# Ledger of designs, part 5: VHH binders against Isopentenyl phosphate kinase (IPK)

Target 1, 332 residues: Isopentenyl phosphate kinase (IPK), of Arabidopsis thaliana (Mouse-ear cress) (q8h1f7)
Amino acid sequence: MELNISESRSRSIRCIVKLGGAAITCKNELEKIHDENLEVVACQLRQAMLEGSAPSKVIGMDWSKRPGSSEISCDVDDIGDQKSSEFSKFVVVHGAGSFGHFQASRSGVHKGGLEKPIVKAGFVATRISVTNLNLEIVRALAREGIPTIGMSPFSCGWSTSKRDVASADLATVAKTIDSGFVPVLHGDAVLDNILGCTILSGDVIIRHLADHLKPEYVVFLTDVLGVYDRPPSPSEPDAVLLKEIAVGEDGSWKVVNPLLEHTDKKVDYSVAAHDTTGGMETKISEAAMIAKLGVDVYIVKAATTHSQRALNGDLRDSVPEDWLGTIIRFSK

## First folded at step 1 (VHH)

Design n8 (from n7 with K102G L103E Y104W R105Y G106T W108L E109R D111Q; framework vhh_h_nbbcii10_fgla)
Fold by ESMFold2-Fast, scan of step 1:
Structure n8 (fold): chain B 332 residues (1-332), chain A 123 residues (1-123)
Amino acid sequence: as target 1 above (332 residues)
Amino acid sequence: QVQLVESGGGLVQPGGSLRLSCAASGFTFSDYEYYALGWFRQAPGQGLEAVAAISSSGGSTYYADSVKGRFTISRDNSKNTLYLQMNSLRAEDTAVYYCAAGEWYTSLRYQYWGQGTLVTVSS
C-alpha cells in the first residue's frame, strides 16, 4: 500500500505571479528595465508575502535596514538570527519584455531549425538577453529582502515538443520552495523534440506550474488595467473593462461584471512596437484554463493599489466596489 | 516549419496605393483561433513601429494614429493570408514592413516574423 499512501507533501503555495514583460521593461526600448515599476513591484510582493504579519515576521534578508547600502550581503550583524518560515510561499515568472524578443523572432528561434546558423546564433543571443533580465529581476527582489533563486528553464530541465512542455524539473522547483526560497523563472529559448528549438513563454510556464503546484491564486501583472471588450484608446472611449469573468464546468466563460449584451465575446486588444506580452485576447483563454483548476486568476496593472489587492489575495472573498482589474474564477 | 512571407512591396508615388500580403505556411490561421496578427514597419535609421493589428476573431482592429483612415488590415483564413491595404501613401510611410503572428500560450505576442518587404514612397 506504499504507493496508495499520500507520501508527497501537499503544496501550500499561495500565489504564482507573472511579471509581464511590458510592466517590468521599457516598452518600445530594447533591453531596458523599467526600474521605477520594478522597485514598486518588488515592494508590493514583499508586502503580500508578509500580509497579516506582525513586525517580528520580517524576512531575514531585509537590507532596507542597512543605511546607505543596496548591497546583497551575508553580514551576520545585519541578518542576525531572523526566521523566514512564517511568510507566504510565492513563485515568480517574468516575461522577456524588450529583452531578446526581436532578435529571437528575426532569427526564427520560435519556429525551430537549429541546423540554420542564424537560428543557432539567435538562440544564443536570446538566452544571453533573457538570463541577464532574470539576474536583474532576482537582484531587485532580493534587495527588498525576498529570498529569490533564479531558475532558467533551459538549464533547469525544461524542454518542449511542438511547443508543448515535454519535460520540466518540477521536483527542483518544489524543493526550492520547501527550502524557504522564491523561485524566479522566465520565458526562455529551449530545445524542442520535434522543431529542434522554440521559445518557451512565461504564460506556458505559469499554466504548467499552476496545473502541478495548485496555488491558491495566480496574478498577471500587466501594463493595462485588465481585459477590455475592445482596445482602449482615445478614439474608442466606449471600451469597457471586464471586471469579473466566470468560467463554467464545460470550460465556457461569461462576463459577470459588467453585464454585457453578448457575454461570450472575444476580447480585443491594442498593439505596441516590441509587444512581448501574450496580449489580453490570449490571456483570457489561458486564464480560463487555469480557473478550471479551481485557481482564481487576477489580471491587473502593475504598481497600483489594485495589483497590491490582487497579490494579497484580498479578491478571493469579495470584490471591492472601486475594483479596476479583471478577476477570472471557476463558477461554483 | 512555420513561415511568414511578405509580398506586395515596391516603389510607389505619393498618394498611391499598395496592398501587402503575408502568406503563412506550416500552420493555418483557422487551426489557431487565438493568433494575434499584425503589421510592423521600420524606417531607415528608426526603431520598429506597430502599424496595424487584427484580433484572432477578426472583430477588432488597431491602427497607429499615423495610418488611421488610410490603411486597412484584413485576414483571409481560407487562404491563410494577412493583408494590409495602404492608401494615400506618403513619403513618411517609406519603411521595411514586417508581418507578425503570435501563438496561443506564449508571453511573446509576436513570435513569428517575416523577413520584411520594402515599401518606398517617392516621386
Scores: ipSAE 0.000, ipTM 0.132, lowest interface PAE 19.0, mean pLDDT 74

Design n9 (framework vhh_h_nbbcii10_fgla)
Fold by ESMFold2-Fast, scan of step 1:
Structure n9 (fold): chain B 332 residues (1-332), chain A 125 residues (1-125)
Amino acid sequence: as target 1 above (332 residues)
Amino acid sequence: QVQLVESGGGLVQPGGSLRLSCAASGFTFSDYEYYALGWFRQAPGQGLEAVAAISSSGGSTYYADSVKGRFTISRDNSKNTLYLQMNSLRAEDTAVYYCARTYDLGYWSSEFDYWGQGTLVTVSS
């Protein structure tokens, strides 16, 4: 199995994209999908995946031809005469949003202790919620003609030790990609070798996948434009969007655009991954760990022209003048 | 070190108003933090019920059907405080009210997903 695993793992992918929970769930309705935003995201993903890999006239699978149907068609009337679309290799990871957070928080799943009935019940409730969200995301993307395969981390060999990834079945992820599918992973409740259990976040999954699959770039789709230099004030917003950040070989970072004198001295303190007190530096440090691998990271608002540019890989060579997002990349 | 402390509860007559506050310490409210905040309540002998939630940016809010049009959730990032304005109060709004924080990007640590101790709201004549 080593030969096949080695061959699969040596293949590059174009993009790993995170669908931020806040971007794909409706924050004005708890545990509800943001259907309008998700439809735009699915359309943008399909366009990005087809760019440069297939003629513009190839539609792919057209599951969306049946308005009002929730079913994915395997009927020859829908598919039989379609040409196979070749997609650029993508991996999708989505956050939990409001799905699962309440049960996980209240039951203490993130703290561990499966021997406690409340934690075991919370683990089950959390997994039901996040796997339900995963199925809905997979369904929405498939309706746009993307050949998605849901890959739930708990059921696909993912486990942690003190919240760090201890195991993951990356061979199956790579084989799924090589077979022409788009894997869809998600933040999940998983077994932990020290704590008994914990929450495996989508951000941890993406970092692990980026380290092993070496994508050309990573995109974080969020509900905000990007990373700002300070909290905005209600009466007089003075927060500046950090458009470009350069990461050094040692993991240090510097804002390149805009060039702000003395602003770096006002950034929030960065803390260890297991004890985050929040702050802008935590977001930058997470992205910098990926950028240090030579992988560009884009943090952008979902369902905008900026997210389409990021997903297309248009930011790899130059930054548009009207750019509203955060680019984090390796500088030497 | 992360703490959420509710205040503003008390006894009020039906039709009255109260404003609950949740003072946060150990973390900062801001658009780039991705912390969503919410209010939950638990009536005597009943389970916990979500009342209202507000996004990290403050641009999106949720309200339970039972309180929609009567309650308003808001946040003041400069004061690190979450609010719940409760109008047209009813006897069935009697509960302990809790504020809670969740991290929208799904990253977890032992310090995350804090709940306050609760503040009692009694709606009775």
Scores: ipSAE 0.000, ipTM 0.218, lowest interface PAE 13.0, mean pLDDT 74

Design q1 (framework vhh_7qbe_3)
Fold by ESMFold2-Fast, scan of step 1:
Structure q1 (fold): chain B 332 residues (1-332), chain A 117 residues (1-117)
Amino acid sequence: as target 1 above (332 residues)
Amino acid sequence: QLQLVESGGGLVQAGGSLRLSCTASGRTYAMGWFRQGPGKEREFVASISWSGGSTYYADSVKGRFTISRDNAKNTLYLQMNSLKSEDTAVYYCAAEYDLYSGRYDYWGKGTRVTVSS
């Protein structure tokens, strides 16, 4: 709220990227990271941040343990053999996925009541789980040569009032970016001025950051190609991917690619929509609030050619003929 | 992150009505009802957007069931009319919490509905 990024000597923020919980964790397994997807995501992020550098020979750093060593790999000789590089200004926010759900749900952390022993215990357990995930994400990105700094919302001045952001230390976020680092935030348990405590979701964080930092674009990395007119499933081959959505000054939206027929305006989830059925209206409306700020929003499947294009910002001026994803942007 | 508490299940005669409720401990986005009958796999029943402006139903329940929500109470409802023996099942409440997750992140423990006669 007290941050003025336009007065910084730093240039504009290029991208805020959300690593969707389902894209980085095994969605059906408690507290299990999707290592294969996370490795590809880390590689794609590095390529996007180091635009113009040779993809396979650019600067890397490993701030984790070396194979066969118990010590953190911060060797001067390893780093000294590499040249300094400029990274594009990115902020990473990740969802909790299979981390944090069980503890928070069972204890009632999201509904508040921090004076209750079970809620206070659940708050601690939830934070242990989501901070552990954050550390693993930070470690994976650092292994690919991205200078990541984990910034847990509770410990970085974030609080809510009736679940909406009431405070956030954006000055420290800005200083971290200005120092050449990539901040990594995440969904967290936080104090709430009305409820006592609640869960601050990654989606609420990214909207707040977009409003204040005004990135050139926002990317949501998901486990589906984008937003569909009905939930995609193996038995639903006729589900239509909504490739472009235009947002007006009043926050209203319309699908502009493909042009939908009158009979297709009401989606039927039927028996095909078992586990993957979100409110299309709600997903688009939340993204439209970001797009209304003049910030393009790209919703795309993680670890694909399409996610690399989105992360690179290749969609800002033109859309490839083979594009498979959802673009939501402000219409003038 | 969220807790879902279901209520309203019970015994009801064929042709009767029953109203199920599901209270969330906090903010949710899309919500839905699923059911699992004896010896069957879990199947979709109905879903609703956060605003209540979009609702979707399985063909087997269209015209008989109505999904609704009260966001002030963080509560989801399923009004079941003209109940049939085939509607006998454990009914589960489900909620999408995080945007673009592509899945229901939270599930209730289920409430049993038995249609007699």
Scores: ipSAE 0.000, ipTM 0.155, lowest interface PAE 17.0, mean pLDDT 76

Design q10 (framework vhh_7qbe_3)
Fold by ESMFold2-Fast, scan of step 1:
Structure q10 (fold): chain B 332 residues (1-332), chain A 118 residues (1-118)
Amino acid sequence: as target 1 above (332 residues)
Amino acid sequence: QLQLVESGGGLVQAGGSLRLSCTASGSTYDMGWFRQGPGKEREFVASISRSGGSTYYADSVKGRFTISRDNAKNTLYLQMNSLKSEDTAVYYCAADTYLHWGSEYDYWGKGTRVTVSS
């Protein structure tokens, strides 16, 4: 029996990408899509999907052939003679951003109690908001020629038990990809077998998708360059970007780049028993769970040259010296 | 989970002042104030960075409201001066953790009601 290295490295998909809500919605404005950033993200995603193909190739749909309109529709004269181009398989998951978090928090959906009228109303309001955002993201990506299919978790078999995933129709996600489409999932309100209901975050969705689909890499598109040693702000100019984090067999993680030069402070972020300081260590731990699967994780600012590199998979072989982002991967 | 508790709401006459407070059960990153008036959509009021060095205000409140924080007490403040009838709303405290994936805050208080009479 001959072992084919290429076959041993075969993945069902190339990338799962998260569109962070802060990257695709307007900062300090409520329920407003950042159209400029979303258009750049859609363009970069299309470019990444066509990596290794001739510049003239298209992803099934090319709306530029439609005279006088960018409207998404089918016209036999415009579409019927187009050839399907091969493209790298992607899954998109987006955050709720300004669409849904307020209603969910205000009503207590995340805590459960679906028998309470306020929680039931909040569940409905949250789902209307996040499904509306999903439709707009699907539409924006489709306008770039990406054959997107919206797949809302509540309606696609996702449920929880004590906030842990109890069910998910991952087989339909895989079939959608195999049929030449790009699934677009999102953080959602879901039924919980014990609490009645809860919020299913995009981060949890991505972890479960990565475990099932084993992508070559995962990309988190954010509104910051990556993970820092302290919160970055204009008043904290000395905050250090953590460029590379190594994950061990036990799921522990360590910052390996940058190395501390001529400083008294040593940065050594290890998985804590309890994260009492907020979400940073928790998010690194969640990313580390994916990295432990042998899947590279890239956290990067949306609509930059660094996000294009991450989406293209250019970081799989080496990290360039001018890299500005966070790479989390399994230690050798 | 992180809890945010607002206080300081009440009835005040037009032209008056009121100070809102919000205490967090743990460490926070960016914090802000939002409001929702009767029959209106939720709107942004003001935000402040973790260090307090950067502040942002909605045009409707700029020059009248001041946001500040005391990190030692995990407490956010909103000093409201020259209050107008249109400032009548439920005011919500919001907080981010260190890294967030959306433009929206990940933690919210239950709100405190401010009524401005004329």
Scores: ipSAE 0.000, ipTM 0.276, lowest interface PAE 12.9, mean pLDDT 76

Design q2 (framework vhh_7qbe_3)
Fold by ESMFold2-Fast, scan of step 1:
Structure q2 (fold): chain B 332 residues (1-332), chain A 118 residues (1-118)
Amino acid sequence: as target 1 above (332 residues)
Amino acid sequence: QLQLVESGGGLVQAGGSLRLSCTASGRTYAMGWFRQGPGKEREFVASISWSGGSTYYADSVKGRFTISRDNAKNTLYLQMNSLKSEDTAVYYCAADWYESPLGEYDYWGKGTRVTVSS
């Protein structure tokens, strides 16, 4: 396959944002959206996309079905300046949250073996759950006036080879962006050329998109303030929020705020026998791979003043003194 | 390689209670409990975010089971109350260090058996 993304590359895409599953799905309920957080996130995204000379009221579109109705409704703008209403180029990718955890009952899809009935059933069940979540996310963002287009990776040419991205229809992503829409992708079950099938995570999707589209910045919206030196809990009150991480040309990283002992070397947050194929070190490494491209990465708690600052791109110039989040960026 | 070890399984009378534990050899992020009974498919029981702020339960156990974690000890718990014969299964602990892609976990324990007698 030949991917033509030249059109998007000639124009800077502003942001790729991940809606973390835990931030957008409801506590205490399987396959339930966290409606309050999602509404705030949608509002913050719209404000970020219209930052600058944006009018006080632009446009609100409910492109989805109304409660109790099959009809698509539309709220029209009372302010007619179309140029002032142009949205910045964003791509949204969301996690599975409680939808993905439910699908773990069909475990085995990640390992492959599509010829096995249980794996094939798990593949189907996983895709039903994550496409349902995707539709609801697209609907919520559209209700806030964001022109969203759902793009499920399996259906949009994404595949892997031994879990690495082997193909993706980036030409359609680029055309969608260039037409003034916001693509909404998500973690998905995909075909794998070696394993038969596997899980394609939102983090892998974002890294691949960032490498090809080179956004000005990437934002990860989470249910915690940012990355900690160890998982925070009531039994770990001394867990330290890592506010700034610098990445070198070789992809190495170091914590620069707060100053930690051994900051001249990579800090080992792993306990004895831990394999760093998973974990917060993996998340930092994935973010560092993006940062070394010259793309800032911000990891922040959703629906806060800090997430609004991150989405607006306010962190590109300087770090506020009251900052509570994690910034990962290239150091020259 | 991260290792998960479950404990706390055993024989219990219907209506009784049992507490399962799962200890990880290293740091974890998202964690969950799954079970597989004789002649049944593996099914989701409960999951918990790394902060403990988000928990999710299967409808069949909601109100009876409580998932919790102690990150300082790298330990996950499942408090099982009002046990039914249908809860008879091997219970598996699952973990990832970061948010699990689509609920799939990189690490799994070998299970602990729970038998609920009538």
Scores: ipSAE 0.000, ipTM 0.209, lowest interface PAE 13.4, mean pLDDT 75

Design q3 (from q1 with E96G D98Y Y100E S101D G102S R103T; framework vhh_7qbe_3)
Fold by ESMFold2-Fast, scan of step 1:
Structure q3 (fold): chain B 332 residues (1-332), chain A 117 residues (1-117)
Amino acid sequence: as target 1 above (332 residues)
Amino acid sequence: QLQLVESGGGLVQAGGSLRLSCTASGRTYAMGWFRQGPGKEREFVASISWSGGSTYYADSVKGRFTISRDNAKNTLYLQMNSLKSEDTAVYYCAAGYYLEDSTYDYWGKGTRVTVSS
């Protein structure tokens, strides 16, 4: 007989979401969390995980009921007879932001050379900083009732070869998801088979996870609305938000909304996915590598109506007229 | 198009209790209560995250008021105990993404609370 237990029959992951370092930490303030944004992100993520659940279902993921407490309650009186709600499978990856960046850059960890005392010291300092951030992110999400498990890449079998992923314990990630938890990974310092060591970025992690877990979509939560045709600034107020990008079978990409004007003509803008010229083109190329797997990618400002739409998967069928973000999709 | 409707206001004697409710016509994220007394600016009272995992209170009401929500009913509550004459105000329900006044996008029309001395 067929079992009517869809969540146990399907290992399908709804979403892998990146919490951009700049969106969850205070830029230029060493090791300071952006508490207001992180709280809104946690609320939106919980809502997205429960999207499509019956409104009458009891929410059973609340572990702390104490006002102002950051600790998760394990008291029977606080949890009571709560029943777990069905929720969509999510994986969280966060950037380092203001955590670890200065130590890693100054010590040269990204270049390798563990035989150098400064590099070895920088490796340790970087890992202390980013694992502290991971614990705080896990705590903040858990406080909102999300069953998060922190998974630090170095200690979970992740290594690189010339900065490309050489190994990763994806079996433990899958088992964690299958057990009803939300894994939280992060940018880390890792061993490298060629360089000795390097920095494993959250972007590399999410691409590797998307390739192996094949989520329905990927969301990048950032501190800007999306990808622009040039860096937006007060001196560049005419920078254009790229709302929709199509990726071809060969990995090339084109901006399809809006079409850029040149001498009163609509011009297709296309760049090969491997082209790293310009910071914005690099971001598009990284997202395009995920999109060519058949996985939609949404790049959106954290803590907005647009980030909630992206997290809910509302963009899978159509693009709203009032959309302010970047959608990157595979096109035939 | 989100609508917020407050109820439960009325006349109550000092030292008494009153429970306010706010029903939303759809899904909400952060929610809060604000009040405006006669001749005063609107002030924050309490706020709650979507899951109820985070709550915040103004110092003047801490220990006397309790904010809670029932997401299955799209309803926000404010349990007010040990009421004082200075609690007299129109109480507004608000919804938005953040737990602070300047970021709430939706507001109810208010419900009046009068505490008699």
Scores: ipSAE 0.000, ipTM 0.193, lowest interface PAE 16.3, mean pLDDT 77

